# VH-VL binders against q8is19r433to663: the designs that were tried, part 1

All scores and structures are predictions.

Target 1, 231 residues: q8is19r433to663
Amino acid sequence: GSNIIAQQITIIDNEMLMAIPPSQFLHKSFSKESKSPQFHDMVSKFNEWARWTSSEILSKEKLVERVVTLSFFIDLAKSCVELGNYNAANAIVGGLNHSSISRLKLTWERLSTKVTQDYDRLLSLFDLSMNYKNYRDEIKSTKAKIIPYLGLFPKDLIAIEEGNDNFTNNNLINTEKFRLLYQTIKKIQSYQQPLFTFKTSEPIKQYLKNISNGLSEEKDFHSISHKLEPR
Positions, changes and structure headers below are counted from each chain's first letter, unless a header gives other numbers; antibody chains are not in Kabat numbers.
F, E and O are the ipSAE of ESMFold2-Fast, ESMFold2 and OpenDDE, as the mean of both directions, binder to target and target to binder. V2 is 0.75 times the mean of E and O plus 0.25 times the DockQ between their complexes.
Where letters were taken out, [cut] stands.

## First folded at step 1 (VH-VL; framework fv_amlenetug)

Design a11
Fold by ESMFold2-Fast, scan of step 1:
Structure a11 (fold): chain C 231 residues (1-231), chain A 125 residues (1-125), chain B 108 residues (1-108)
Amino acid sequence: as target 1 above (231 residues)
Amino acid sequence: EVQLLESGGGLVQTGGSLRLSCAASGFTFSSYAMTWVRQAPGKGLEWVSAISGSGGYTDYADSVKGRFTISRDNSQNTLYLQMNSLRAEDTAVYYCAKDHYYDSSGYYLEAFDIWGQGTLVTVSS
Amino acid sequence: EIVLTQSPGTLSLSPGERATLSCRASQSVSSSYLAWYQQKPGQAPRLLIYGASSRATGIPDRFSGSGSGTDFTLTISRLEPEDFAVYYCQQYGDSPLTFGQGTKVEIK
């Protein structure tokens, strides 16, 4: 079930994370795809996880199948968190929280109490209020290997870069600015470690690597959603 | 070296107003949440107010809510506490302090690794 | 609000002895978000421990923190003359932030 799929997602995400050279976080290289291809590959995969989640749910014409699929993706996101994969978990929650999915009230009302509680905990964890306080608190307290939500690093690096001059008022190098940039990059590097406890399932891994084949386009999500539940 | 220096304390009458300032140096001011903590003479520490690195989020103890306003000027590396409708129980040494956790654009308030020397506020009739 | 109660109020010890200070919360402190501070007369507080057990930068290894939930402890394994001070616990698991009333460690 969801646990083996979460393991394969985590293997894929970790391979992509490890492939990003630290230089792609220097000098705002992440702002240009041509200068940060591995970083943008991982961003693209994050967006694919989200689109996959929404597309799979919207592909289910029958209410019962839609409820089962919604429940599956909530459990999958929970499994990703339990494995330390906050990146994929947040992507899946993003797909679940898409307006084309959140409006499917007949589907949501048929979820079990347990699954609804699990989803509420995930929404709380990835709540963007107070600069992702709940998420930042959780990863700060964790001593285990994790795959962090990649999207916060560009935001943090830009804030450090734009909020600080390269030189002090005395035309000296601003060592505090470069210390913060270096510490942030070193923190990212600390997450770039191999996984030793997960068994690879090549068929599932290959499916997940090529998951964008056959997914609905996001522009069509609302049209499909309204066809499934018109009110 | 990281330093915080408070100023603006003094004697003020009940019902009066006073503005405290905290000048920061040696760190990227806008990247850290800041707080005010007070200590009445001979008593313990009491948290008063906090502000995020960006200044977009503020928080207050119930005892000062509606009377005190925390603000910051990131271009001047200065934290402020505007104190209105002062009461005798507001008499204390006021410390500014820096959160130890990096906060690039929002509110994250944890533990305070750098403190100023404090400024005494005395409220009397 | 979470009320923190420290005990004992005063601890009278000699240099070289072990000090054990308690901090009890009125409700569970989320994620063990508890800090310890040292304050000497006429000085600002100094951060010793955060996250219940992590030493702050520059803090000697004779200081250690432990605990979770509602019960937390600060231990000074072998008191040095400079360790005689007032110690405060502080929680940051929930707003408002709150401090304990303090434990004074004084020379016997």
Scores: ipSAE 0.000, ipTM 0.434, lowest interface PAE 16.5, mean pLDDT 84

Design a6
Fold by ESMFold2-Fast, scan of step 1:
Structure a6 (fold): chain C 231 residues (1-231), chain A 121 residues (1-121), chain B 108 residues (1-108)
Amino acid sequence: as target 1 above (231 residues)
Amino acid sequence: EVQLLESGGGLVQTGGSLRLSCAASGFTFDSYAMTWVRQAPGKGLEWVSAISWSGGSTDYADSVKGRFTISRDNSQNTLYLQMNSLRAEDTAVYYCAKVDYGDYEWYFDLWGQGTLVTVSS
Amino acid sequence: EIVLTQSPGTLSLSPGERATLSCRASQSVSSSYLAWYQQKPGQAPRLLIYGASSRATGIPDRFSGSGSGTDFTLTISRLEPEDFAVYYCQQYGSSPITFGQGTKVEIK
């Protein structure tokens, strides 16, 4: 199942999250790959999760198999949320929303009511309206270990760093700005904790670490999509 | 050629409806959030509506909320703006524009030529 | 909503002169999320600056942006004939996205 795969994804994502030095969140270092290699490794892996999702669905020539695969990835994203992995869940939802997938009307209309409801809840969770309010509320209510959506860290840090002057009107160090930056970085570090609850499945983990080797190129997605369901 | 091309503008009566289209080419359309920005004759720019790269999230200016609907068809590389209950103050050139950095830094690096919508009684 | 006020409304200068355009926000713009656009008659706007000070791809180095908080400036160090246009600032630090009313840079 999807739960075992979600666990291995979470192990991988957590190892990558823990590998990011705090310096890569300082002084907008995350804006340049050369200054933030571990941060960008995790961004690259996020994009691989999304591309893997789209590629797997598009690899299924038979409608029945495509419906099963689409249902699997919706369940996988839901399992990631249940495990506290909001990063991978958002990446998978991104892959499901790729235009080459969303256009497959015959595939989507064959989903069960339950799976459709699960997908709608995922879309609501990751809705960007009101500065990701639904996601931020969910994170605040969670008591378990989580892997947060990586893309919001740059947004929050830039908002503090550039929205507040380094010095007060009297040319004194703005202690409030630096307090906010420190607290935000400490919050990020609070997510960088080891996982002890999941068993590693080495074969599955190795497959997931090397998924890019078997993926279709994104430039081919629309061509494949139109071959599967022409219009 | 990297471009955005709007169409669907024209003369419409107060209370009428109109659908604008924006055809994208030369870039990976489904990787970028998109927006509509309008400009009334002789006036400045006014943001109208925004949509995320996936189409999963939308946002609207208060002046058009409940009347306009933004949508996209990533398989056709096309952005839409469905305009209902049109008012005289909706008269403007409507520009389609691309968000440069994902879904959270909303500055616009590519713009279409615009399409004129004139609303009259 | 954040109201952006641009000044002056019109700036009359000769080629070779320095142009300094102001954009004032009614409240602090988070993250210095402020962009500048150039618009010529009958044309779509063109992105010049984003993040208050970052020059967009292909924009000549005579264009520079500065500022933070509520006060932002666009500077054109040496006006070229093609620089006479209307300039707009835009904030994206908070919803809704808002634009200034524009500054027209015209030939003396």
Scores: ipSAE 0.000, ipTM 0.417, lowest interface PAE 16.6, mean pLDDT 83

